VH-VL binders against Lysosomal-trafficking regulator (mv). Designs and how they scored, part 14

Target 1, 99 residues: Lysosomal-trafficking regulator (mv), of Drosophila melanogaster (Fruit fly) (q9w060r2686to2784)
Amino acid sequence: SLNSQILYNFAAKFLPVDGEIEGEIIITDLKLYFLATYRCRYFNVNCDIANITEIWLKRYQHQETAFEILLDTNKSLFFSLQNADDWKIMREVFCDKIV
Short names: E, the ipSAE of ESMFold2; O, the ipSAE of OpenDDE; V2, 0.75 times the mean of E and O plus 0.25 times the DockQ between their complexes.

## First folded at step 10 (VH-VL; framework fv_nivolumab)

Design u1 (from u2 with heavy chain L52F; at its last look DockQ between E and O 0.05; V2 from the best seeds 0.00; counts 0 for: pae E 14.4 > 2, placed apart)
Fold by OpenDDE, look of step 10:
Structure u1 (fold): chain C 99 residues (1-99), chain A 119 residues (1-119), chain B 107 residues (1-107)
Amino acid sequence: as target 1 above (99 residues)
Amino acid sequence: QVQLVESGGGVVQPGRSLRLDCKASGFTFEDYAMHWVRQAPGKGLEWVAVIFYDGSNTYYADSVQGRFTISRDNSKNTLFLQMNSLRAEDTAVYYCARGYYKGSYFDYWGQGTLVTVSS
Amino acid sequence: EIVLTQSPATLSLSPGERATLSCRASQRVSSYLAWYQQKPGQAPRLLIYDASNRATGIPARFSGSGSGTDFTLTISSLEPEDFAVYYCQQRSRWPLTFGQGTKVEIK
């Protein structure tokens, strides 16, 4: 479930190995959520912000706003933001984790 | 045809509770985040609460946090707003609204139900 | 919260005239801005989402523009049914917030 304090809402795509899922990233005080536009197996992708070790900006299929979230569990989550301005905000929010 | 119908509004005294219902039809209810938005008489619109698709995620405006509970029964295509500890400033027409696009716009609205909190 | 300030408070125009409504955000909201129309005794109706996209069934005379903090709703030629209150709404940050509204009335 969402935590008590939602801060940001970004149009985004989740980029699993088998495709692209359109939705939005919701950033709370404690967690980063991805909510797919439609119910799917990736509908409830989320991570604790505290467990994010690094965030890498990557290019993905000609998208300049793609990034990888590295977790302390050695798992990674790939996303892309639809707006470049949103990535600027992401960089500010997660400045200490951006590599 | 998408339709949202609110019910449950009325006159209550401060401190009392009231539950609003919103019956949805004409679309796959479980695919949409649902919202409550209220409008005090002669005033503007104020977002109240959201509940996401499966009901596991909710968020509230600070003005109602801890007093209101949004919930849904997808099997009945119904959205709920449990309002406790009502205050005079809660007086408003309460609209249920369907989340649009990515759940944070409102493409369909009910006609609203009036809640009046007065002693 | 992000405060949306609409201007003018009231816009008095005649049918056929161009209406320009402003919405200014206290913080950058990217393009996450919507416009709604509300007539007396009715629920709001979504007009524009993501700053410039017309919702389904919305006439072409309605258009939205802007990004960041400054947004505009334009009605190219007012029809009699367009006289109403218009609200902007942002979804960039929670809580979702509305502007205080602009009333478009007949001159």
Scores: ipSAE 0.072, ipTM 0.794, lowest interface PAE 3.0, mean pLDDT 90
Fold by ESMFold2, look of step 10:
Structure u1 (fold): chain C 99 residues (1-99), chain A 119 residues (1-119), chain B 107 residues (1-107)
Amino acid sequence: as target 1 above (99 residues)
Amino acid sequence: QVQLVESGGGVVQPGRSLRLDCKASGFTFEDYAMHWVRQAPGKGLEWVAVIFYDGSNTYYADSVQGRFTISRDNSKNTLFLQMNSLRAEDTAVYYCARGYYKGSYFDYWGQGTLVTVSS
Amino acid sequence: EIVLTQSPATLSLSPGERATLSCRASQRVSSYLAWYQQKPGQAPRLLIYDASNRATGIPARFSGSGSGTDFTLTISSLEPEDFAVYYCQQRSRWPLTFGQGTKVEIK
């Protein structure tokens, strides 16, 4: 279901206002996908990387491991990463969008 | 109302250094990413460098990486470009530009200052 | 690095005519595309941002459209002051890049 070659995979939690969903983030050259571990309302969350306007680094449960991405539609997606190397890579990949 | 004024351009020999200043007025300077964009005579536009709000985050075009340093003094509303090891291909009009909409478009530009690198 | 290719290189038209300028990106940029106007001896002026939004003070005769890789700037009826060089610029990926320009000149 991915549009292009996969560049990165990150173990992650998706943090909607009403939940905490285990899964992984897939980054391709065009899109960011979240794939939930189990089927739920948030099973197929994704966005075009070019539509990401801002990324805000956040704390989650006292850890600096979360980020909020803002889209050009003014919607946002909130994630927590579970791997320090992935955190470093996320910051490198999206450095031009981090505020 | 918004005004950007560059200074410091001139004729300089290859291998020498030059510093450009950009004085900003008419807006809250510290809220904006600031850029340098250059245009070789008779040619198109080339983005050179950006510095974000507090001066800690800077990025450069590959053509100037390691030779140019962008900096800012928010207390003086001033943007700087230190240009070292100048080359003939650095000859251009240098514009100071204000970042618009997340700092990625250029809504206000200075008048430009000409840098000529010539023997 | 995303390359923006503008066409035509030169557009020779008379006042009152419709101008259509194209910008093609080497990779998808969504709607993250701006247009600038530059007259001789002057700095560029922002016309359109995010593909279709007019910047402050830009007349309604200027409009932009497109998404993905293909973008268009349209000037519905050319005025004497519109004869200039036009550049597109993308903000999808760094470095920020400009097209090579389209010169709109009086025929």
Scores: ipSAE 0.007, ipTM 0.579, lowest interface PAE 14.4, mean pLDDT 84
ESMFold2 (binder alone), look of step 10: mean pLDDT 93; pTM 0.948

Design u2 (at its last look DockQ between E and O 0.64; V2 from the best seeds 0.00; counts 0 for: pae E 7.2 > 2)
Fold by OpenDDE, look of step 10:
Structure u2 (fold): chain C 99 residues (1-99), chain A 119 residues (1-119), chain B 107 residues (1-107)
Amino acid sequence: as target 1 above (99 residues)
Amino acid sequence: QVQLVESGGGVVQPGRSLRLDCKASGFTFEDYAMHWVRQAPGKGLEWVAVILYDGSNTYYADSVQGRFTISRDNSKNTLFLQMNSLRAEDTAVYYCARGYYKGSYFDYWGQGTLVTVSS
Amino acid sequence: EIVLTQSPATLSLSPGERATLSCRASQRVSSYLAWYQQKPGQAPRLLIYDASNRATGIPARFSGSGSGTDFTLTISSLEPEDFAVYYCQQRSRWPLTFGQGTKVEIK
C-alpha cells in the first residue's frame, strides 16, 4: 500500500487536540498522508482511503476549509486546507464520502 | 552548508543500466523528500521522481515509470536513481534536488551529472 | 499532466528595465507555483514559491503574483546577473511539471 502513486498535494494543517501542525496533505490512489513541515510527533499521519467512512466539513479557528475524516476504526483526523480552491478538489476526489 | 553532489553519470548504450548517486550534507537528510530532475541538452527541466523522507513512498514521471527506481539510504545521506532500459531520450543532466517547504519545490540542487545514452 | 506555458519565449531587455514573465497553466493550480532561475552551466535556483513568496536570499526586485492559471514573475529592475532562463513549476498535481522556460537576454 506504500507504493501507491501520488495524485494531489494540498497545503494543510493537522489539527490535533493540542494544537495545529502545518504541512501538506498528499493524496495517493490508496492513502491520504499528512506530512508536517518539520519533524514532529505528527510528522507522518496517514490513513487508507478505503478506511475513510465519512468526511465532514467543519469550521475550526475561523477556518472554513476545516474538515474531519472519520475512519472505520472509530478514530478521526482533523485537518484544514490553506486554500479554499483545494476544497473543491477534495470534494471531487471524495465525493462519495462527503457528508 | 547544504550540499548535494551527484555522481554516476556517463555514456551508456541503449538498453543498458546506470545508477546515479547523490550525496547530501549540511542538513538533516531524513527530514526531506528528495527528487530527481533532469534536463536534456539545450532543453527545459523535467521532473523525474520523488521519494518521501523515509522512503515510504515514491512517484515517477510517466516517461520513466517502470524503468527507473528512486531510493535512499538515510544512514548514508545518499539518494539513488537506478536507471534501467535506458533510451536515447533519457540523455540529460540529472539533478538531485531537495524538496522544499512542503516537499514539492526544489530549494537546493546538485550541480548535476550527465547521462548520455547513445549507440 | 498540467501543462505550463511560458511567454514570451525570449525577452530582450537592457539592465535597469522591468521584466515581466508569464506562466499559464492548462488547469487551475491554486497558488502552488514556483519560479526558478537558471544560468548557463548551473543548476536552477529557486526564486519564488507558492506564487508570491521569495525564497531565502532572493533579492526584493524579484516578485511573483497570480493564482489559478495565470502567474507572473516580475523583475523590477534588471541587474546584469539576472539575464538567464526562468522556469515556472507547479506542485498542485502530480506529476510535477515545469514550463518550457523564458530566456531573458540582454538587448
Scores: ipSAE 0.054, ipTM 0.778, lowest interface PAE 4.3, mean pLDDT 90
Fold by ESMFold2, look of step 10:
Structure u2 (fold): chain C 99 residues (1-99), chain A 119 residues (1-119), chain B 107 residues (1-107)
Amino acid sequence: as target 1 above (99 residues)
Amino acid sequence: QVQLVESGGGVVQPGRSLRLDCKASGFTFEDYAMHWVRQAPGKGLEWVAVILYDGSNTYYADSVQGRFTISRDNSKNTLFLQMNSLRAEDTAVYYCARGYYKGSYFDYWGQGTLVTVSS
Amino acid sequence: EIVLTQSPATLSLSPGERATLSCRASQRVSSYLAWYQQKPGQAPRLLIYDASNRATGIPARFSGSGSGTDFTLTISSLEPEDFAVYYCQQRSRWPLTFGQGTKVEIK
């Protein structure tokens, strides 16, 4: 089969150092994508799940709705989920990577 | 202005194949997930398949898994559905649809093309 | 797979009346629910996304509410063009699924 399975969609914000970008996270069996609602320099942010080494749970605006994804290159991606149910799903799906 | 136009529908015998095309215009095609949704005559809507951006990620409804292949050619702004091993239950109007929010709701639909699978 | 059950199957009303359509999900879908309108011979039209946001160009008489498993589409005062079939659709889990539809018809 040439194609991956899509597993989840989460409404999310990508939190680069210089902004807050509305969009959604799409998780497949191979990759995690962030797709911005509007075109900007962070329009298509993604990583291979195999390259994720750690996920750190974080607070954003006084709520435990954010997480930081650490890649094997020591780069990180910081996201805030818009929905508490998606937060619970993310914890279960990636439980082996949560620190 | 966003436009989606399906073609390739027709009458075909069970076990045969058909390919549907959907020509897109009025938006940056490669930035959107594209879907096929079908509707049997007199029935409700059924999601069939999705293909993401560069074409490397696809997902299918269980009812068509292994028989249908969704693909896209971003240089031609065209979405395809290859339908193999067709069954009577595949008889439907097939719509191509653009993902709203870049993938998850359907904000633009084509006019549909009818596929009839009959002996 | 998440099953969406719409009720009633048919809603028979006159112009000017308030329509209330229900969609219930078999599992929690958060607020990841859309509503579509479909008239005979036409493709569906997106009305509401993420439970309560009106799509571009949709009149204010259409409103959506709910979260979790129980969702409502309300048409505050029916116009002649509103008599159609309405579908809900979830995007919380794959595969994406639609409800079976509610027909809103003239009494």
Scores: ipSAE 0.055, ipTM 0.732, lowest interface PAE 7.2, mean pLDDT 86
ESMFold2 (binder alone), look of step 10: mean pLDDT 93; pTM 0.947

Design u3 (at its last look DockQ between E and O 0.70; V2 from the best seeds 0.00; counts 0 for: pae E 4.2 > 2)
Fold by OpenDDE, look of step 10:
Structure u3 (fold): chain C 99 residues (1-99), chain A 122 residues (1-122), chain B 107 residues (1-107)
Amino acid sequence: as target 1 above (99 residues)
Amino acid sequence: QVQLVESGGGVVQPGRSLRLDCKASGFTFEDYAMHWVRQAPGKGLEWVAVILYDGSNTYYADSVQGRFTISRDNSKNTLFLQMNSLRAEDTAVYYCARGYYKYLSSGYFDYWGQGTLVTVSS
Amino acid sequence: EIVLTQSPATLSLSPGERATLSCRASQRVSSYLAWYQQKPGQAPRLLIYDASNRATGIPARFSGSGSGTDFTLTISSLEPEDFAVYYCQQRSRWPLTFGQGTKVEIK
């Protein structure tokens, strides 16, 4: 459940190892959510912002808006944003975690 | 076809409470984020609140934060707005609106109700 | 919050004329900009979303353009039913915000 205020939402893709899932990233003051546009195994992917250790910008299929979220659990979440401007916002919001 | 019907509007005194209902039909209600948007008489549009498709999260405009509560009953295809501590500046036509994108918060409104008038006056 | 400023406040035109409406954002909103039409006594109607996509059922004479901070709604040839108030709206940052509106009235 989401128990914090929504700050941002971005059109995004979740990039699991087996494909791409279209949806949106929702950023609250406490959590980062991904909601898919259709029901699937990755319909709702989320993490506590506090558990994010690092965020790495990566290239993915010639996109410069792909990034990896590293969690303290040694798990990673890969996303890409549809708009470059949204990455600017991401960098602002998570400036302390961007590597 | 998609239909949203607001109800519950009326005249109330400042400090009082009022609950608005929005009955949805013609679509899978539980799959869409729902919003309230209001419009003061002769004025522009002001976003009020959003609730995600499953009610898992909400967000409010600063002007109503702490006073209004958006909720939904997906089993009844109904959206609610509980308005407490009403002020004169809350006077407006209140619209319920469907988020454009399925399952997402969206932030666009593709379907609107006819609106219900709330008048706060002493 | 992001402030959207629309111009002009009022646009007086005749049927058949081209209407150009502007919406400027106080901050970059990427392409997360919508346009709505509202007629007296009616709820708003979504015209354009994501800056340039026409909503379902919207006539081709309506078009949206722009990105970042400057957006434009164009009505290529005004029909009598197009005289109304038009609002822009951003969803780049919460809270969602609307412009103050542009009234397109008949000359």
Scores: ipSAE 0.427, ipTM 0.885, lowest interface PAE 0.9, mean pLDDT 93
Fold by ESMFold2, look of step 10:
Structure u3 (fold): chain C 99 residues (1-99), chain A 122 residues (1-122), chain B 107 residues (1-107)
Amino acid sequence: as target 1 above (99 residues)
Amino acid sequence: QVQLVESGGGVVQPGRSLRLDCKASGFTFEDYAMHWVRQAPGKGLEWVAVILYDGSNTYYADSVQGRFTISRDNSKNTLFLQMNSLRAEDTAVYYCARGYYKYLSSGYFDYWGQGTLVTVSS
Amino acid sequence: EIVLTQSPATLSLSPGERATLSCRASQRVSSYLAWYQQKPGQAPRLLIYDASNRATGIPARFSGSGSGTDFTLTISSLEPEDFAVYYCQQRSRWPLTFGQGTKVEIK
């Protein structure tokens, strides 16, 4: 977007089936980004918020700090936030998409 | 060894333009997000803009959105701020600052330049 | 926008004394808070990041504490070079914002 502005950034892990990748989530008015702390195949992933169809709240390591994002392409992204305050903000920001 | 040096400040009339440069050395410039932060004379600090490590994304404070453009040339280790339609409230010392974590947009600033003064007055 | 309110505005102390500086956020910022030192005519210097971690090369007399909305910078025993203005800064939400500063001056 020509006029996108960062609204939030959260310390986060991206959770592919076989690992976890440290980085941060950046939320703008139009997009959600994940930026990894090192170069890897998941170094920089993003999606348009409009293309998110559902968000499922999940537990990770015995805490309700994770969520799974379903996209309109039928792909999903699984993330864990590093602290409970950020997870509460995430729930509020995306309340219309939470299942 | 890390060094950031701003240049391009000066006195201009309202409505005019200036470009600031920040030359970086002593680190791998293209691994870091870079920021501009300003400080009006005798006042506190105000974040102005960020550009991600590869130049792919930029973000601005509302007070400068649409008037200022942040950019970078990673081959020359240089950060830029193009300031158009300058106003009296833009009068400040402008600092370039390095984001603390590699690759992240992270907003802590571990290295700062010494700043360049921009004065907007008639 | 998150407003950071620092107190006191001015802290008048002598070398060897303990300084305690406060920063209060208008909304929760988790631990995403930094402290900077600035001397006249100089750029700010990062002291503390993520509320309590000392940046590289920062002496142990500087410590940070707090989470959520209330944060403290402590200088355990002031040295002559510590008389400066101190700013807190949050990175929880955009835009990034700074407190208005606390001046630590020699009594």
Scores: ipSAE 0.264, ipTM 0.807, lowest interface PAE 4.2, mean pLDDT 88
ESMFold2 (binder alone), look of step 10: mean pLDDT 94; pTM 0.953

Design u4 (from u3 with heavy chain L52F; at its last look DockQ between E and O 0.74; V2 from the best seeds 0.00; counts 0 for: pae E 4.1 > 2)
Fold by OpenDDE, look of step 10:
Structure u4 (fold): chain C 99 residues (1-99), chain A 122 residues (1-122), chain B 107 residues (1-107)
Amino acid sequence: as target 1 above (99 residues)
Amino acid sequence: QVQLVESGGGVVQPGRSLRLDCKASGFTFEDYAMHWVRQAPGKGLEWVAVIFYDGSNTYYADSVQGRFTISRDNSKNTLFLQMNSLRAEDTAVYYCARGYYKYLSSGYFDYWGQGTLVTVSS
Amino acid sequence: EIVLTQSPATLSLSPGERATLSCRASQRVSSYLAWYQQKPGQAPRLLIYDASNRATGIPARFSGSGSGTDFTLTISSLEPEDFAVYYCQQRSRWPLTFGQGTKVEIK
């Protein structure tokens, strides 16, 4: 459940190794959520913002809005945003973590 | 077809409480975030609250935060709005509305009820 | 919150004329903008979503355009049933917000 204030949402794709899942990213003051638009194994992906160590910009299938979230658990999450404007917001929100 | 029917509106004094219900039909209720949107007489639309498809999360407008509670019973296809500590400025037609995107919380409102009037006056 | 400012407040036109409604956001909302139509005593009806997509059952005379902060709803040729209040709404940031509305009335 979300127990913190919702701040932002972005149309996005989750990019697991075996494909891509359409959905939205929800950013709260404490957590980052991904909700898929359909039920699947990646229907709900989330991480604590505090556990995000770095965010790396990536190219993915010629997309300029792909990025990787590195977690302190040595796990990583790959996403891409549907709108370039949302990247500007992401950079602002996570400026201290973007490498 | 999709149908939303609000009920529970009425006249109440300031400080009192009121609960609104919204009965949904014609779609898989549990797959959609549900919203309350209100409209004061002769005024524009104001988003009030959202509840996620599974009820796992809620979010409120600052104007109602701490006073209103949105909830749902997916087994009964019903959305609720518990309104406490009502104020005169809460006077409005209250609409329940379905989120446009399945499972997503933030979206547009593709289906609306006809609304129920809540009047707060001394 | 993101403030949506609609203009003009009132648009007086005749059937058959072209209507152009503006919605300006206080900050960028990408394409996360919708338009609604509301007639007296009725609930709003979704017309356009994601700035330019017509909702199901919406006539082709309705079109939306724009991105970022400036959006436009166009009614190519007004029908009698199109005289109503129109609202824009953004879903880019919480809380979700609406414009104050534009009333399209008969001249």
Scores: ipSAE 0.529, ipTM 0.901, lowest interface PAE 0.9, mean pLDDT 93
Fold by ESMFold2, look of step 10:
Formats: sequence, structure tokens, C-alpha cells
Structure u4 (fold): chain C 99 residues (1-99), chain A 122 residues (1-122), chain B 107 residues (1-107)
Amino acid sequence: as target 1 above (99 residues)
Amino acid sequence: QVQLVESGGGVVQPGRSLRLDCKASGFTFEDYAMHWVRQAPGKGLEWVAVIFYDGSNTYYADSVQGRFTISRDNSKNTLFLQMNSLRAEDTAVYYCARGYYKYLSSGYFDYWGQGTLVTVSS
Amino acid sequence: EIVLTQSPATLSLSPGERATLSCRASQRVSSYLAWYQQKPGQAPRLLIYDASNRATGIPARFSGSGSGTDFTLTISSLEPEDFAVYYCQQRSRWPLTFGQGTKVEIK
């Protein structure tokens, strides 16, 4: 907290297999967070950026606005971004992880 | 109905400390990220710090990192700013501000207090 | 950090005139831009969020537009209470930053 720095906020949806959860992605120098706009099973989700092994660019509702984050545990997180500029920023920030 | 009231401002010498309080009412305080924003006399606005709705995460502007601590007591609907090692450059009106979206740290400010003046001089 | 540059610094107009205020970001900020009004001795008041959405209770004469780096606040017909300083603010990147302000004053 004392040494962590927030870099970006993205308006986003978290896309678990059983839902579509509105919220925001927060990217810090160490972590990626998702915070939902309401309390639910997926209210907050996070991972250490160091644990991200791959990022796959995806389509959601026929738009190139989504991505899937693969973790070193073989689990994945699926998100859709609301804004095209955020999509470009995500690609630039994580360019060495994109497959 | 939403109300934010800051207190604790005053005149203090460089190197000293002050604590600012912000008492909230008229909304579910524990659902909102809270911020401090300051404005030097005759100058523009500068974001200072954020604390998440549950107090779990805090972040600071570089100009105050390591000197200021933001905290909250959700049971008392109160936001705090502990200001240590004060400098002349910290002289400003300090506003507490509510984040617009529930639970998010999105950084728009829909409600502001009236502000409390901190003056750092010898 | 992202610098927001507002123009003009001062806008001198009469009641009933249209005001057009500009905010330009040093880097792209998507639509993550707000506009605030501040009168002397008062806290800022949120007018517009996400570039174009009016905050609760804001009159329809206020409108915002723009995306990316170039943003505009328009006041379609100035009322006497609209003479104030206006700030833009971005929340795309941290730290959160404000423009230096545009003063709208009576001609």
C-alpha cells in the first residue's frame, strides 16, 4: 500500500462462466484488481502481475474488446473493456505477455 | 442530504504534524472510496490520497508519499488524514471528497466538504 | 503523469451567451474526464463525468463532449450564477490530475 502505485483504471466487465459483472479493473505496479459495482460472489478479484503467464486477446459480443488472463496456477480471468483507448493501453502495458 | 465536514486545520510550523478529520453523513460511508484533494491559496486542485471503501488499500500523490497517512473508521463514518513532516508547500485548503461510484476508486468526486485550511509557516 | 491544459485562461462573456471551454490532455484518457465548477470560497461542484454525462441536479445548459485528448464543456446560454472557475479532471491514469482552470467572467 505504502509503496504501491495505481497506474490505470478501466471500466470493465468480469465474465465468469456463469455471469457478467460490471466494475472496474485497477492496474498497479504489482497487481491487477477487479472491483464490482455491487456485492456478489465475484465482488473483488485480483492477481499479482508477476503471476500472469499469458494474455489472449478475445472478442466479446462480436467486438475486439476482451481479453483472457492466464495465471501460473492454470486458472484464467476473462474481462471485457468498455473503452477502446483502454484496450490499446492494456496491449501496450502487457505487450510481452500477449500471445 | 450527503454532508462532509472537515476539521483539524490550523497554523503549524514546518516539520510538525496535524491530523485532519472528515465526518460523513447522509449516505452509507462504508460503500464509498474517499479522497483528500487540496488547493493552495489562489492555485488549482491537487489530488492527495485515496482510501478504498473498506480501508484495505491506500494510495498517495508523490508529493506526500511517506509523510501523510489516510485512514478511515467506518463505524464512526469518519475519514482521517495524518500529516507528518509538514512543509511550507503543504499550505492549502484540504477537502475530503467522495468517490462517485459505489465500491470503486474511480476518481470522480460528486460530494465535497467545505474544506479546512492548513497553513505551514514559521 | 497526465497534464490537462485548459483554454482559454479567461473567458469574458455576457449572460445569455454561449460559453465553450477546452481541455486538452497530454496523453489519451479515453472518456475518463470530468468537469467541475468552483465559485470563490466554495468547494468544487461536479458538473460532467465520463466526458458527457451530467451529474445529478446539473441543468441541461451544461454539456460535455470529446474523447481521447480533446474535450469541451459548453454552456448553451450563460446564467448569472454560471460565472465561476471551471476545472477539467482526468481519472485514466494515476495520479489523478486537474487542469489549471478557465475563469468565466462577466464582460
Scores: ipSAE 0.304, ipTM 0.828, lowest interface PAE 4.1, mean pLDDT 89
ESMFold2 (binder alone), look of step 10: mean pLDDT 94; pTM 0.955

Design u5 (from u2 with heavy chain G103L; at its last look DockQ between E and O 0.51; V2 from the best seeds 0.00; counts 0 for: pae E 2.8 > 2)
Fold by ESMFold2, look of step 10:
Structure u5 (fold): chain C 99 residues (1-99), chain A 119 residues (1-119), chain B 107 residues (1-107)
Amino acid sequence: as target 1 above (99 residues)
Amino acid sequence: QVQLVESGGGVVQPGRSLRLDCKASGFTFEDYAMHWVRQAPGKGLEWVAVILYDGSNTYYADSVQGRFTISRDNSKNTLFLQMNSLRAEDTAVYYCARGYYKLSYFDYWGQGTLVTVSS
Amino acid sequence: EIVLTQSPATLSLSPGERATLSCRASQRVSSYLAWYQQKPGQAPRLLIYDASNRATGIPARFSGSGSGTDFTLTISSLEPEDFAVYYCQQRSRWPLTFGQGTKVEIK
């Protein structure tokens, strides 16, 4: 935790199969986190960036504002960003992982 | 009803250490990221450090990294700043601040505690 | 690190006048910008968050606008209690940074 370096903090939704969870994505030099607005004490998502194999650009509600993140375990995580500038930043930061 | 009260400021020589405390009340402390923000006399505001919710994630301004340690005890509703290897440029009023919407803007501030680093 | 540059450094006005304060970011910060007011001997007070939303208890004469890199705080008709220093602050990228401040003083 002491070696983490927060880089970005984006308003986002985590999109499990049946729902939406409001919160924020935190990107550090080593990790990607999602913190739900109603349960900030526990990360809803906590993954190492090194374990992300692919990022797929997606539409959500007909807007190009979402990412599907594929992990090396074949599990995937789906997020929608609330701000177009943040979506652009995600594409730039993770360009080597975008399919 | 939200209240933040800093303590531990004082006058110290360069190279020495101080610990600041911030006692919180009137809200669920563990649900909020907590910050230290400082202001040198007659100068503007500088963000210093943040500690997230359970204390496992911390981040520091470059000017203090490696010298300052932020920590929290959620059972005592207390935020700490351990300041080691103090320099003259660390002279400032230190505020503890609560993250608005739990993280990144500062909706409640303490009264501040003055740290003076001088020979 | 995102640098926020406020202008003017000092704004000398009379009560009843309109104050317009500028904050320019070195990189795009979307709408992730706040404004704070600080009176002498006091901690800062949050006025505006996310560029345009008034914080709780802030009078309607305070308004914020802008997105991207250029932001404005407007005080539509200055009251005597509004003479203070104002800071902008971004949360788009870490570290969190403040502008250098604009002092609004009585002419």
Scores: ipSAE 0.397, ipTM 0.835, lowest interface PAE 2.8, mean pLDDT 88
Fold by OpenDDE, look of step 10:
Structure u5 (fold): chain C 99 residues (1-99), chain A 119 residues (1-119), chain B 107 residues (1-107)
Amino acid sequence: as target 1 above (99 residues)
Amino acid sequence: QVQLVESGGGVVQPGRSLRLDCKASGFTFEDYAMHWVRQAPGKGLEWVAVILYDGSNTYYADSVQGRFTISRDNSKNTLFLQMNSLRAEDTAVYYCARGYYKLSYFDYWGQGTLVTVSS
Amino acid sequence: EIVLTQSPATLSLSPGERATLSCRASQRVSSYLAWYQQKPGQAPRLLIYDASNRATGIPARFSGSGSGTDFTLTISSLEPEDFAVYYCQQRSRWPLTFGQGTKVEIK
């Protein structure tokens, strides 16, 4: 396939300003997707990995696995992972972008 | 009622091609990732391929990479599996399966279509 | 790929008995483990997802437990319709993989 290949997927929450959305993060060789558990076609957020400038680990509402993805568009995406071990994997995958 | 119906199975010779179809109904097809999973006669289950809800990305098992193509037509609620360069070891019942609320579980399955590759 | 090894290969029990099925992963899969039931001539049916969550419509006698590498499916009291093959499946790493299955047969 000429499309990006799926490598990982993690149980996660998308953390928009107005709440939390349960779903999963899908990491491919080219893109990062978020698919919400609730069926809303507008809630599948995605970004090109190449456009990710920095990833910051943050605490969010007492979650130790929360992080922020900064994009070259000056936009940011906030997520949290359900499993701490998944963040270790995230750090390995995005080691060059973790701040 | 969620329903998946596979079709297109049959007997083919090695090296030939075959296309499977899976017609979905009873749910918003375009909201779900779709999978193919196969089961050789008397054997276990083997994941084959996945396609995202909008067809924007696909992923394949190594055993079929480069030979199989998963695709979908959301306007027709149909999932496809184009199988090229078929081998004897591709002989199996092929199931289409809906991704659960998440991508990677299978909450609904078709009844499967048998593909037999033999000379 | 992550290899899932199920045990035992065959479990012979009588209705009313407790069934305990094991699934061991070759590497840690967190809680990203599902269980499926498959009866002869039928497609698999999702029983448990994320190690311990029962899928919609699944009887309470089915339960899943475990994390990391060791998982268990328990059927508290076997019903006649529970005699089937059970598969575990991980979604921690791609490609998705299944165990080889455990056959629960009537004694």
Scores: ipSAE 0.218, ipTM 0.837, lowest interface PAE 2.0, mean pLDDT 91
ESMFold2 (binder alone), look of step 10: mean pLDDT 93; pTM 0.945

